# Ledger of designs, part 16: VH-VL binders against c7peq0

Target 1, 252 residues: c7peq0
Amino acid sequence: MHNKIYNSFIDRKAKGIKSFAVLIDPDKVNPADIADLAAKCTAAKVDYIFLGGSLVITNHLDECVQQFKTLCDIPVVLFPGSPSQVSRYADALLYLSVISGRNPELLIGQHVLSAPAVKKSGLEVISTGYVLIDGGAPTTVSYISNTTPIPSDKDDIAMCTAMAGEMLGMKVVFMDAGSGARKPITESMISRVASQVSAPIIVGGGIRDAEKAYLNCKAGADIIVVGNAIEKETSLIKEMADAVHAAAPVLK

## First folded at step 4 (VH-VL; framework fv_olinvacimab)

Design s22
Fold by ESMFold2-Fast, scan of step 4:
Structure s22 (fold): chain C 252 residues (1-252), chain A 120 residues (1-120), chain B 107 residues (1-107)
Amino acid sequence: as target 1 above (252 residues)
Amino acid sequence: QMQLVQSGAEVKKPGASVKLSCKASGYTFTDYYMHWVRQAPGQRLEWMGRINPYGGDTYYNEKFKSRVTITVDKSASTAYMELSSLRSEDTAVYYCARGLEYSSNYFDYWGQGTLVTVSS
Amino acid sequence: NFMLTQPPSVSVSPGKTARITCRGDNIGDKSVHWYQQRPGQAPVLVMYYDSDRPSGIPERFSGSNSGNTATLTISGVEAGDEADYYCQVWDTSSDHVFGTGTKVTVL
C-alpha cells in the first residue's frame, strides 16, 4: 500500500500550503463536459479532484476516473457514499468513518463488508474521520445514514469528536456540512478543531464564494472542497483556487 | 417588501465612538450576510466589514479592524456597526448592505445610508 | 493592494451605446459585479458575476470580463441611465474592492 496522496496532504500542511479540491458527482456530470472541466481545473491549478456522491444510481465511476486521468495530471481521490463506489484507476480512497454519529454501520460495519474489495483494488486508503455538521437542510448522507449531525454552533462537540477520531488513528479529519447544505461550517468551529488536531483538516459543504474558502483556510482548514457552487458556476474554480492558494499561514 | 432601514444622522467629536443600526425586514435575517460600506464625500465606496448572522462570524477590512465592531440582535433583526476613535476623515455616508444567502459575493440590497459628521 | 481603475466619465447620446471599463491586474480571473448610484441615493446592483442581470434590469445592460479589463455595456442608452457606475471584486489582499467610479452623462 503506497501513501503518496496522504503524504502530499501532510507535506503541504507542514509547509503551510493550502489545497483546493473540486468535488464531482459521476452521475451528475455530463461526460461531454469533462474535457472542459478538466482543462479549467488544470488552468486554475486545482490540487485534487474528489469523485463521489452520497447516492450513485448509475455507475459511471470508472469511466469518469479514466477520463480525468487521461485529460489532466491532477490526483483523483474517491469520496465514496457507499462501499460500492470503488475504482482501481483512482489515486486514493477517502475511507470515511462517520465519527460524528452513533450508527455502527457507518463507524465500522460497512467497512467490514467493503474491506476485501478495497484491498483487492490496490488503492491507497486514507482513513478519514468524517464529522457531519448541520448545514441547515437535510442532506442525503444524514437521511440515508439515519444520523444526527452536530449542531452548527456546538464548536466543542466538533472539536472533541475530531480529537477522538485522530487518537483512534484516523489520518485525516473531514468536516462536512453535506451536499446541498444551506449553511457552511463557521470559521469559529474550524478554528476550534484546528487548535487541537494535527491531522490534515478537509472542510466542505455550502461554500459558495472565494471569501469563505479563504477565511476557512485562515481558520485552519488545510483542504477546501467545493461541489455545488462549481456545478452552477465553473468560472468560480479559478477564483476559489486562487483564494485558497493565497491564504497566508498563521504567524507562530 | 424587503427593507434595510438605518438610524439617523450623527454628529461626533474627534475621539468619540458612533454606533449605527440597520433594521432588516421582509426576509429571514439570519440567512443573509450583512456588510457595512462607507462613502466619504466625492470618494469611492469603501468596504468596512461584514457579519454572518447565523454563526456570528465577523470579518473586517484591515484598515478598520482595530476600530470597528459589527454585531447583530437576531430577535430584533438588526445589525450594528460601532466605529471608535473617530477622526475627521471618518466623515462619510455609512451603508449597510445585504450579501447573498449564506454568502458574501456581492450586495443586492442597500440601506438608505447614515451621514456621520466628525467635527471639532 | 488590489486596485480597480475606471475612466472618470463617459458621455453618450440617447440611443447610442455606453461602455464602462474596469481595469485590474488579471481581473478576468475574478467575478466582477456592477452598481449604479444616483446622486444622494444608495447604490443599486445592475450586473453580477460578470454578465448576469438582477431581476428588473433591462437586457440592454450586458457585461464581459477578460484579461485585465471588465466592461459594462449599456446599449440604447436612456436619460434614466445617467449615474455613477462602480465595479466591484473580492481579492485576498484587499477584500471587497470598488472601482474609482465612472460618471455616465447622457446628452
Scores: ipSAE 0.701, ipTM 0.859, lowest interface PAE 1.5, mean pLDDT 89

Design s23
Fold by ESMFold2-Fast, scan of step 4:
Structure s23 (fold): chain C 252 residues (1-252), chain A 120 residues (1-120), chain B 107 residues (1-107)
Amino acid sequence: as target 1 above (252 residues)
Amino acid sequence: QMQLVQSGAEVKKPGASVKLSCKASGYTFTDYYMHWVRQAPGQRLEWMGRINPYGGDTYYNEKFKSRVTITVDKSASTAYMELSSLRSEDTAVYYCARGLEYSSAYFDYWGQGTLVTVSS
Amino acid sequence: NFMLTQPPSVSVSPGKTARITCRGDNIGDKSVHWYQQRPGQAPVLVMYYDSDRPSGIPERFSGSNSGNTATLTISGVEAGDEADYYCQVWDTSSDHVFGTGTKVTVL
């Protein structure tokens, strides 16, 4: 039974332990920099490496996964933008359904096409209700998904969407403002979603400093994922990881 | 030109409340965090709290949390800081300071400061 | 709680180098920002994220941060650099923490 990574999400959430994930785009990372990145993630006690992107143009995924697996012990979780982004060398796959939108291809269509390859890969599959929130500027994710993000101030719509995803059997909720977002998701929206769902909540997009990572955890996020800020300034890895690990849930 | 203009000096008695204003211009008010920092005469800078003007999310220094309230008027591009139950130790220059676009990591622009004197 | 300690004063001759230290436990794991404050004026940001300069700040200003000490370095010191300097970090236990301040005097 392939549930090791999902069980780690559930077990850590149950204990109130917060997790920090670094998002790496295989098409953007310089292979020469991977060893330094892996060392910094290890030193910072990063909990997960999320690997993928909404538009992975070249087939460097296998190479990138294998480099991280060789250089560190941190679990590698695929964050795929399309059904072709599968590597059997990873520890798990976030099987994203874009439940915030009404594009049937992103709700189930592309999954039908990818299912045989995913099953053959032997990967642990984690069904993920992906909730795209308006980040204040078009992102690759919002553009490629051809779907409308939830407005950044519509906390109840995000809450109801996440609840529906959980009730439909999705194991994880991923709230994402998208790479390059100007506006990160507000603490109020995270808190509203966390008040009604039991599934682990991943929050990403637009997080630029340790305070925001910390306050998102206090609001109820279980896993904080950061990509763009880390891409620009790798020294933030340690500071953000420390902030996330120091956080505790907000008590009402 | 970007500016943060603060309200004028205040003299208060112990136990009173004071509400200071900070009017922003020259940028999109709701895209930048707004902080309040004070400095007692001859002392270091002391952070009090901040607000995200877009969402209204506030975060306060525990030392001041029971007495401080930070609010915004988006239509007026103005941030407010109200400090209640004033004590003589609250005598200080109070600054508003702008964070970054959707980040509170550091303070890139500061108001001119407002002197609040608390005396019996 | 979390404390940042700076020397009270630093004296430097014109054209020489001033080094202002900011000491804190494992401060090298944090992002350090620096402010300049002239008498009767509001603080001005002079360095952020350890070593990045704001637009308008001369290249004579540089920064570093490792272990327990962050340093703001001002090379080729000019009379106009005379001011109080404060370091600043964010910490979960103390939020935004400012240093004790260093008065730089150009003799």
Scores: ipSAE 0.744, ipTM 0.884, lowest interface PAE 1.3, mean pLDDT 89

Design s24
Fold by ESMFold2-Fast, scan of step 4:
Structure s24 (fold): chain C 252 residues (1-252), chain A 120 residues (1-120), chain B 107 residues (1-107)
Amino acid sequence: as target 1 above (252 residues)
Amino acid sequence: QMQLVQSGAEVKKPGASVKLSCKASGYTFTDYYMHWVRQAPGQRLEWMGRINPYGGDTYYNEKFKSRVTITVDKSASTAYMELSSLRSEDTAVYYCARGLEYSSSWFDYWGQGTLVTVSS
Amino acid sequence: NFMLTQPPSVSVSPGKTARITCRGDNIGDKSVHWYQQRPGQAPVLVMYYDSDRPSGIPERFSGSNSGNTATLTISGVEAGDEADYYCQVWDTSSDHVFGTGTKVTVL
């Protein structure tokens, strides 16, 4: 458990320690399953629970955050689909700017509107440069953001976008193929971005097995986020967490 | 219909190299990982490495890493595996095998296999 | 190195149930996949993610995985099921690991 989430990202990255995050959509998770899910995450030594979704169809965020905070000690980080998805009970908020796109509302507009509520919440705010990569299928994120993702084979465009985000003051880079992605982000692209960026790098979307999670860490990802595969097969939580943790250098 | 068609049998002397091909058809070549797995006579299957045909990313079994190179020709929908510094212990049937779409942990379709015999 | 051990052979009568085990340390924490190889042929995937069946594989094939043992179960065994069977996992220290193989004989 961490009191300052961004410092935990920086400290772990500096030590070469890789982190595993489970992404949960409050609108999709059955409340009756939360206790079992929290227990599995605890047993697997999951580092962060990311809560968020692209659409706000139901009002379950506060309840979901409070359930996880009661049932386990894993830090809860909001991964909001909208700046209105705020819960004061969480440990931190990833304050996403979609820097891969050219929608001014997602670069700064919606942030202006949400800032008073975010400040009032008392949440730790982590400015996040969100880089949407083409996952081979339309995603809720691409429809909601109304932006074109970076082509999956254009490593240098992703690299330059992440560098620009870092230079503009973003604390974290999030490379995302999106929920429901057919194609996960390649090791080549992750390596290219990691070679030029010092900020913690979060990678998610389309990761379906432990080998890919491991190889993404070896390529330079600092935090691996998995949601869709875990929703279908919760037994993957332990296998993926172990693979991510094994990617860290052996201390001798 | 999907097919993985491998090149014909090879006979090599110790110290030589061999380059095997695996031609894919009936699916989008760049959407699936391609693995190479071998089986020595009467022995278990042994994984050698894989490639992501889309990005060209490779990952090799450490046992073979210094001697194996996996490549693709996207225009021909063909994967290649070259094994150098051949030893008698390399005598085996070599298979190419497709991973599920952008997954690499299991092998859903296999080529017919290529027998490589290493003898003096 | 991670090791998967299978019994060398299993004999079963037609219509009965064959159980092929795959033993590995804490294998229940891994995803296990199974392949069928008939003499002179390439392997065929018959089970993945412990208990999921590929298209074309009969429902009489089922799988389980817990603790140190994964099991492929073939109920109502038919002559055509006679083959070698291999389990497989991925491991950070050993990459893709295949079992020692089990020859299933239908008599």
Scores: ipSAE 0.630, ipTM 0.825, lowest interface PAE 1.7, mean pLDDT 88

Design s25
Fold by ESMFold2-Fast, scan of step 4:
Structure s25 (fold): chain C 252 residues (1-252), chain A 120 residues (1-120), chain B 107 residues (1-107)
Amino acid sequence: as target 1 above (252 residues)
Amino acid sequence: QMQLVQSGAEVKKPGASVKLSCKASGYTFTDYYMHWVRQAPGQRLEWMGRINPYGGDTYYNEKFKSRVTITVDKSASTAYMELSSLRSEDTAVYYCARGLEYSSSPFDYWGQGTLVTVSS
Amino acid sequence: NFMLTQPPSVSVSPGKTARITCRGDNIGDKSVHWYQQRPGQAPVLVMYYDSDRPSGIPERFSGSNSGNTATLTISGVEAGDEADYYCQVWDTSSDHVFGTGTKVTVL
């Protein structure tokens, strides 16, 4: 395929530039609100729109993707919860392998089933080592994945898991506390992972304010993903984007 | 009900260190950040730093970073702030304060404050 | 670095309205919190996220935030409202920033 979006991850990381992504669940967003949301993302200089979620049950994914592609120039990256969450109109697909767990379906099984459709879609595929971290409460991700998350204070387990994923060929590491997380991932865990991997690190789940987004970037995250807080208060998009962008260089 | 109870007043000489405590009760200690804020006589409130009791992660105001250390004892639901190399300008009331929802939230509950006097 | 400027003092008669301003560049893009501090006491949160009231704070307290100015408004002011008031925001360059403080005197 092509590597346009992945190359943007790598190039930005190499320059110390931090990226902000807004996660939108097609099942939760009101279609009438998409134009306003796209305008706010554009005004805030959001770097990526992540579309998907752990449980997308509507078939409106294509319409949602095309609406964002029509209304703004921000790249749209699929964050799929199932093999059927594929839209050829997106810019890239995060091809998630849940490497923090021991469920073979989520490590490779579902990928075998989805591969023909993914290839036919023509999407840029970004192999992603998905590391689920305990966010203090059951999340949609932990429930659907039927895997045990890494304990929030086991920095070295998260580090070794991310290293293994990188060594197995994963292009990106995604550290996620999950949607609905009570607690975000700690700066110490992010720093520990960042010290040992060269792959871009995406961090999400439980991030509710600009300070946490900023400090995660300072700890070594390359891309910050926010969904739940933005769903409740879209004015947070601007302050979080500004905080993420202000984190480069790492030292204040 | 929620309370933050701080240690008693301290008198220190220039160059000494001071370690203050803040004991939390009435809520789950690890669910909220603990911040330290000081106020010199007649001056504004000044943020010094914070800790996430859940993981122990700290973040300090650059002005104090070389001299301040914040720690927690989760079993005792107590946060500590140690300030070293004290100067006369460090004479102030020091407050601990709880941050809502992990970090950059309002400071919704405050300790009663601890007066630290630095005099030769 | 980011600065929040408040008037040093505001004098108001009982029953009238006190307005305490907090000036900062593009402060309307930030979430402003307000604290009340009586002499010898710890600060108390009286307004958060621009216009939300904590439980126990009277409806006489209201807030607004737009452009370069946030305002805490106390209507029907009572003697007990006499205190120092501080605004506060979070900023990427300055972390948690408090205003210069306003002494409200009820005459």
Scores: ipSAE 0.012, ipTM 0.541, lowest interface PAE 8.5, mean pLDDT 86

Design s26
Fold by ESMFold2-Fast, scan of step 4:
Structure s26 (fold): chain C 252 residues (1-252), chain A 120 residues (1-120), chain B 107 residues (1-107)
Amino acid sequence: as target 1 above (252 residues)
Amino acid sequence: QMQLVQSGAEVKKPGASVKLSCKASGYTFSDYYMHWVRQAPGQRLEWMGRINPYGGDTYYNEKFKSRVTITVDKSASTAYMELSSLRSEDTAVYYCARGLEYSSSYFDYWGQGTLVTVSS
Amino acid sequence: NFMLTQPPSVSVSPGKTARITCRGDNIGDKSVHWYQQRPGQAPVLVMYYDSDRPSGIPERFSGSNSGNTATLTISGVEAGDEADYYCQVWDTSSDHVFGTGTKVTVL
């Protein structure tokens, strides 16, 4: 079937290969900066470009996707905050169900609204159990999801939530502290989730240095996502990508 | 007025263990990583390990990993470093140093240091 | 197995410019931080993320980092700048690595 990006997640996880993704918000990125950002991502050997945001209000998604697809060979994966964040030009869509919350709209309701457009787009759809963790400050995703995040020190609640998502058929687990988070998800929580879940684990939010990216991978994260906040720091992007890639065994 | 105040000098025999303390004040203790760095007489600085107090996660330099344990007491705003199986080459000034808010990239505030002398 | 090499010493006259180098393989791809240590005192952060200055550090301190060499530059050197200077990075093979140190003497 049409599972190229998901198969890359599964194959890389099976080999112990860690992936680095750069998250870009189309509503916030200056179009004039996209060429430089694409070049930096290519030079750093970034594995995926995650495109999306909780408030894509200017409707620049298609333009942004096309620019990245023209300027680099890195796969573009949509990280949508709403049903309107769908572009047929991307390589895949993370079809997020906010399983950490109790809002039925974010569990299935909005998916019902978006399903016809998603199917018509021809996009590869990756069912994703989205687990929102308290990042220490209100974030855009917290307001948009209108749900209570799991407390940052409740490792077992996050673990059980991810397990339930996997058992309900979600292909990927996304642990997110949210864009603009003050505190990232702990290695302890990542390890607890990874100990019980075999699906690829994406971890993002609040990651500010290469050590944290590296240790999240050692704890069991398969894909590390860092937000657009570091796009001005070329050395930091490369440093984080190198750290993530170094976390994998050389022979596996 | 941020401060890191360390425990007093220690004199130990080879094979003993030492536990040093570092009491923080003037900031939210749990929001900043705490590192331990040592310096042998006339030598360079050497990173030993760190803890993030908000989650309790520790990370150690491989050179010290088998002998070092870093812990915190959040209620007392105090970090501890215990080094076991002491050798003469462990004679050094031991510093606690604060990392960044939820990040460990560099060390912005340092304790005054604790001299540990390992001698027969 | 990552190494940061600094010259053992740099001598500079008051009012002139001191340049302290920190050499490491592809260090330009890393974030470099710098510490000043006066005799008998704890280190003090004087530069972070290659070229950012902490509050309280004079504007005459600046930094750069490219290729295999990072540099801490002190212009208009004063007697109080006499100290040991250490560069520092993080690396997957060596964790937090400090340079060999440079003794800056103001003569």
Scores: ipSAE 0.753, ipTM 0.887, lowest interface PAE 1.3, mean pLDDT 89

Design s27
Fold by ESMFold2-Fast, scan of step 4:
Structure s27 (fold): chain C 252 residues (1-252), chain A 120 residues (1-120), chain B 107 residues (1-107)
Amino acid sequence: as target 1 above (252 residues)
Amino acid sequence: QMQLVQSGAEVKKPGASVKLSCKASGYTFEDYYMHWVRQAPGQRLEWMGRINPYGGDTYYNEKFKSRVTITVDKSASTAYMELSSLRSEDTAVYYCARGLEYSSSYFDYWGQGTLVTVSS
Amino acid sequence: NFMLTQPPSVSVSPGKTARITCRGDNIGDKSVHWYQQRPGQAPVLVMYYDSDRPSGIPERFSGSNSGNTATLTISGVEAGDEADYYCQVWDTSSDHVFGTGTKVTVL
């Protein structure tokens, strides 16, 4: 076990360097398309491949991880929807605690159940304060978490939630509008969170264009994660990565 | 059914300000970005800025940032663009144009345009 | 600053194919959108995301984008296609950028 991936998050944040992550759902991706997708991510200089989803119905995770690890050098980070979404072949695991909600199973219960397997896997574990924001549409995340997302215009609630997560020892804050979100998280909300926390901030959900990815970075996001838009248009990978990488450093 | 109706032509002196309106109908106003684009006589289209009506977040072309303000009145489904410190080179047709649902990638519907003339 | 250069004019005979180019450094890495503007009228979207066609735009309109050149192709040109055409992209240094415009004349 080491802190290679987490150290890359904090080192890049300290330098003002913004990171772009492509989210891939192992249940939705065709194995025959992985080589092309890996090549496009490499050419675009994608910083991280996030593998997972709030609902992974079939067990294709190990095969998907191994294919990406064979075909490219981009770090593979697990974004698990359940304790069973663990692959020892990945570079790191985002160990999500859904701090925006009041479901004790998602705050700590499921972690207790998964801890022995996670420890045995040898994966780098990155404790992650997951802050679910209302994306204006029902999402798999909101149903699976069985919690109320923070209203999209309640910047102060999101800010205080992220601060509490950081103070409780979470290494990373993940602000997510959810897969299939209609409304992306506002620049205003990202700015308020970024002004109060030192932890790397991952922002995802509803991001459909390079302008939004860029402006989220300008607002204080450190890592932009995109899934649905890329599934529809893989040509967006390069455009979004370039926009994220071009974002200027921000002062807290 | 979708309409963007802009305010009438304006004649202004150098140094004055102008505030143009764009009234939307036939769609959910809050869900679509609103852009302002101008075109000086015989020149290319020039993007000025945009607003996300839902959150109120604005993004402006650096060239106009110190002089332009874009606002919305959600209850009236109307977007406004105010341009201050007018110069003769600000003489142009000003368009409002709708972006996509929670995206500003391209402009799928345009208002009829408002001619602003800046002269003495 | 990001520059999009178009030829100032293209002349084409009815029924033939018009090709309108939009040149920009590594424009193939960007999403290109195209607008048609008739004299005294507002622009109309005719192509988006390089090659996607809006509802109501004939199949005669197609698009491509690779390397340093994006192209709007109008096959079987009709008199009504006579207009100015503008390409458009988004860029971090220039925001939404429009091309210099191409006047298509059908003769």
Scores: ipSAE 0.726, ipTM 0.870, lowest interface PAE 1.3, mean pLDDT 89

Design s28
Fold by ESMFold2-Fast, scan of step 4:
Structure s28 (fold): chain C 252 residues (1-252), chain A 120 residues (1-120), chain B 107 residues (1-107)
Amino acid sequence: as target 1 above (252 residues)
Amino acid sequence: QMQLVQSGAEVKKPGASVKLSCKASGYTFTEYYMHWVRQAPGQRLEWMGRINPYGGDTYYNEKFKSRVTITVDKSASTAYMELSSLRSEDTAVYYCARGLEYSSSYFDYWGQGTLVTVSS
Amino acid sequence: NFMLTQPPSVSVSPGKTARITCRGDNIGDKSVHWYQQRPGQAPVLVMYYDSDRPSGIPERFSGSNSGNTATLTISGVEAGDEADYYCQVWDTSSDHVFGTGTKVTVL
């Protein structure tokens, strides 16, 4: 399998370079707004476009992926809510195992069923230990995962969960409070996880300002994902991207 | 009705420490960041630092980092700011100010301010 | 170190428009917030995220932010608008940074 996107994660992490990802829900984005959104992401030097994160049917997903691939050069990474959210036109797939929960379908069951289609798609597959943290509000992620999130103040449980995921061979850890989360993951929790995990750490959910994006990077996050705040205020894309990029800038 | 009530004026000598309090009411204390901002006479507002009362995460302005400590007492809905090694330049009105729900973007409610005078 | 520069003072007659500028390099890429401070009082938020008004702030207050300049505009100025005004942004080098302040005098 090709590892271009995963290699970019680990190379950037090794150099201390922080990445910013914009999360777009294909079912919620207005197709007429995609060109403007793609232009803003390009101008802001957004590192990745994450596509998915909720209930999405494949026809909308394919259209959305192709539009972004036509309009900009930013890598498109699928963040699927279900095995049906697969588009061969994307650059990579985050193959999520919800390791924070005890639902065997989300740990391995649905993966068994989706594996032939994923293989056939030719997508770069990035095994991802998905750690759902309580964001203080019901989210689409909480609903579809049907699992109990880790309490937002239980840093050691999140840390041990991420460590186990890494030891089981997962390439990336994704700490998510969920789209529309009321409270983001604390810097304390991110720091605890980062102290024990060498894999790239993606952090998302509830991030509403540039300071939080910046401090999450200082705590040890490698990739910051923002969706809900940007859906409401696209002007935040540049501000947050600049903050993330400034967290650990490197000179070549 | 949301309210931030700060402790009374302080007069300190150079080298001393001062600890100011800010008691919050009318909202869920742990859901909003608390910031400390000072203003020397005739000067601009200067941000000192903030705390997330939920997790205890603190972040300080580098200028004050070695001398400032921000803490909270969640049961009393009170934030504290202690500034050590006081100098005459620290004479200012010190404000506590509430951030947003789990956000530091701007300051929507401010305490009345506490005058700290540092003189020999 | 990121710096926000405001004119020290603006004089305006009642009923006219006051424009308070806040200059910073590429400030248009940042979210600008504005505070009003009357003598002896704590600051009050009057504008956030460039152009959003808090509850209780009159419609005559508006904001814009583009390029290197953010502007707070007060149309139909009233005597009660006389105050110091401060812009504010967050920056990686300066954290929460406030402008130099502008004294608005209504005469």
Scores: ipSAE 0.711, ipTM 0.864, lowest interface PAE 1.4, mean pLDDT 89

